# VH-VL binders against q9yfq1: the designs that were tried, part 17

Target 1, 117 residues: q9yfq1
Amino acid sequence: MLPVNPRDLEKMMRRLGIKVEQLSADEARIVLGSGETMVFRSPTVIVMRAKGQPPMVYLVGDYTVEKPREETAAEITEEDVALVAEQAGVSMEEARKALEESGGDIAEAILRLKGEE
Below, E stands for the ipSAE of ESMFold2; O stands for the ipSAE of OpenDDE; V2 stands for 0.75 times the mean of E and O plus 0.25 times the DockQ between their complexes.

## First folded at step 21 (VH-VL; framework fv_teclistamab)

Design y6 (at its last look DockQ between E and O 0.21; V2 from the best seeds 0.00; counts 0 for: pae E 2.4 > 2, placed apart)
Fold by OpenDDE, look of step 21:
Structure y6 (fold): chain C 117 residues (1-117), chain A 123 residues (1-123), chain B 108 residues (1-108)
Amino acid sequence: as target 1 above (117 residues)
Amino acid sequence: QLQLQESGPGLVKPSETLSLTCTVSGGSISSSSYYWGWIRQPPGKGLEWIGSIYYSGSTYYNPSLKSRVTISVDTSKNQFSLKLSSVTAADTAVYYCARHERKYGWYKAFDIWGQGTLVTVSS
Amino acid sequence: SYVLTQPPSVSVAPGQTARITCGGDDIGDEYVHWYQQPPGQAPVVVVYDDSDRPSGIPERFSGSNSGNTATLTISRVEAGDEAVYYCQVWDDYGRHYVFGGGTKLTVL
């Protein structure tokens, strides 16, 4: 499917109006809908871009599938809820919900709440 | 209407750190569609992009300034800031904060600008 | 690093058409944005994504981009169009916004 020579791939894609960038990565992770995670070690990453189109990313390499990490439900404290509520300018109930959705991550919860404005 | 306003000292001594803040009003900085950037313009010269930040804290910097630049965001204050260390006379410029969209991995034009603030580096 | 090249100045008589070019390697593969900067003011987008106009920008402003050259065209030039114009792109490989050197448009 992919040309052996990256230069040939680039040339081919250019004819199609697609820019190609090849990157090296130490690791790539894809969290699947099942909760499992595909883990690539030292994959080649090929990014293809065209005007007005979402980018396409190819991961080239072997991968393993990891089981869902048991999210240790970080104990959401009332202090955490209060902090999120204050920082995001929302009710305690809204803050609590955001924290629950964020797995207890205060920063993420605040960002979620503010992003909805 | 969304507005951006730069604030900070207009005079900085050589070797010190330039610090500016951009205050966003009329809208939230925590938008998933936009980045918040700094651009500068030395007197009588062209525009130079310094860097941009996403509300999550992800940053992009101009490679020529990367070692001296830090951009941060404070979503609680609806602000983002610029720090430029080890300044010299070459860093004298009008500094603008501006917003730009990101769509499908494409970084778009700066569509909203502050008025700009002059920062002079002088002993 | 990716470089955008603009002529330093363009002069045009009122009512005529001004064309400002922006040169770059394979610039046609990039989205080009154009800014107008009147003296002492902040830049304003006049054309974005090669040829789109923001609301409030007159139809006299248009853009094109192909090959190695992007062009800002200003038809029926007015005295108020006198400004410095900058082209800009995002360099994907360098993850870097690049501005042209600017073109001073003088209305004679």
Scores: ipSAE 0.439, ipTM 0.757, lowest interface PAE 1.4, mean pLDDT 92
Fold by ESMFold2, look of step 21:
Structure y6 (fold): chain C 117 residues (1-117), chain A 123 residues (1-123), chain B 108 residues (1-108)
Amino acid sequence: as target 1 above (117 residues)
Amino acid sequence: QLQLQESGPGLVKPSETLSLTCTVSGGSISSSSYYWGWIRQPPGKGLEWIGSIYYSGSTYYNPSLKSRVTISVDTSKNQFSLKLSSVTAADTAVYYCARHERKYGWYKAFDIWGQGTLVTVSS
Amino acid sequence: SYVLTQPPSVSVAPGQTARITCGGDDIGDEYVHWYQQPPGQAPVVVVYDDSDRPSGIPERFSGSNSGNTATLTISRVEAGDEAVYYCQVWDDYGRHYVFGGGTKLTVL
């Protein structure tokens, strides 16, 4: 409900004894209790202060949510794809797809291709 | 324990650049809580804030001086510096370095001052 | 631009109370700091955040701030209190530190 124009906001808040400061930000991050992170790129950041009160920070802008980092799968090489294709008796394209679906795990990719998934 | 000491030439010619250094001793300039400032006082006159710097290099300047002032920091030497370009006789003053805090968004008092150094602008 | 107004001088007898005012529009909404500057010396903060004292500053230095006036009060004034006293705020509108013009305290 507050205006996002900092100069108009400052004038309104000044009449109420509230100090307003806009910060230049390339990024803002909020790390949630779930481990997820809200990521704001180039947000408008507005800090509001008055004597005797906790400061308030407004983040204005779109955000995305990053999941907690997981251990990444090993890099898939062309030789890994060839190995899966040879051992499972499938095309390179099908082997690559199976490896991608298996997070780079060669044994899992082969088992998926040879048997019941 | 923490102390500030100004150093630099006491005489500067008109139109040249005034250059001063403040050395921080008994503590680190690399502090998340403190800003490092320059304040000047013409003889017999009041105090004028010039600007302040955070140890990362972020600066604030007095708008009336901003076009002529540069403040920088060298954390490896525990020092920060002032350059004031195109000086005139009106820039003759005692120059102080001083520390101030920013807490809960409030810009606080200058709680530690150097002893000051007189810089005279004269031909 | 925000202006802080101080009387140029205040004279008091030893042992009496000096009151030094700092006028500004709605200064009660700002944190006011006070500095003592003895002749030929650097300023020293004697009151900050309106009414707080740094360690080493005697309790006879006190401050108040409301409405359009902040006041530095020095009780039981001593000859050693002779100095110029400056008030100071951060002006959020102008985004700079502002000092008053200074008040010379004379103990006679």
Scores: ipSAE 0.286, ipTM 0.686, lowest interface PAE 2.4, mean pLDDT 88
ESMFold2 (binder alone), look of step 21: mean pLDDT 91; pTM 0.930

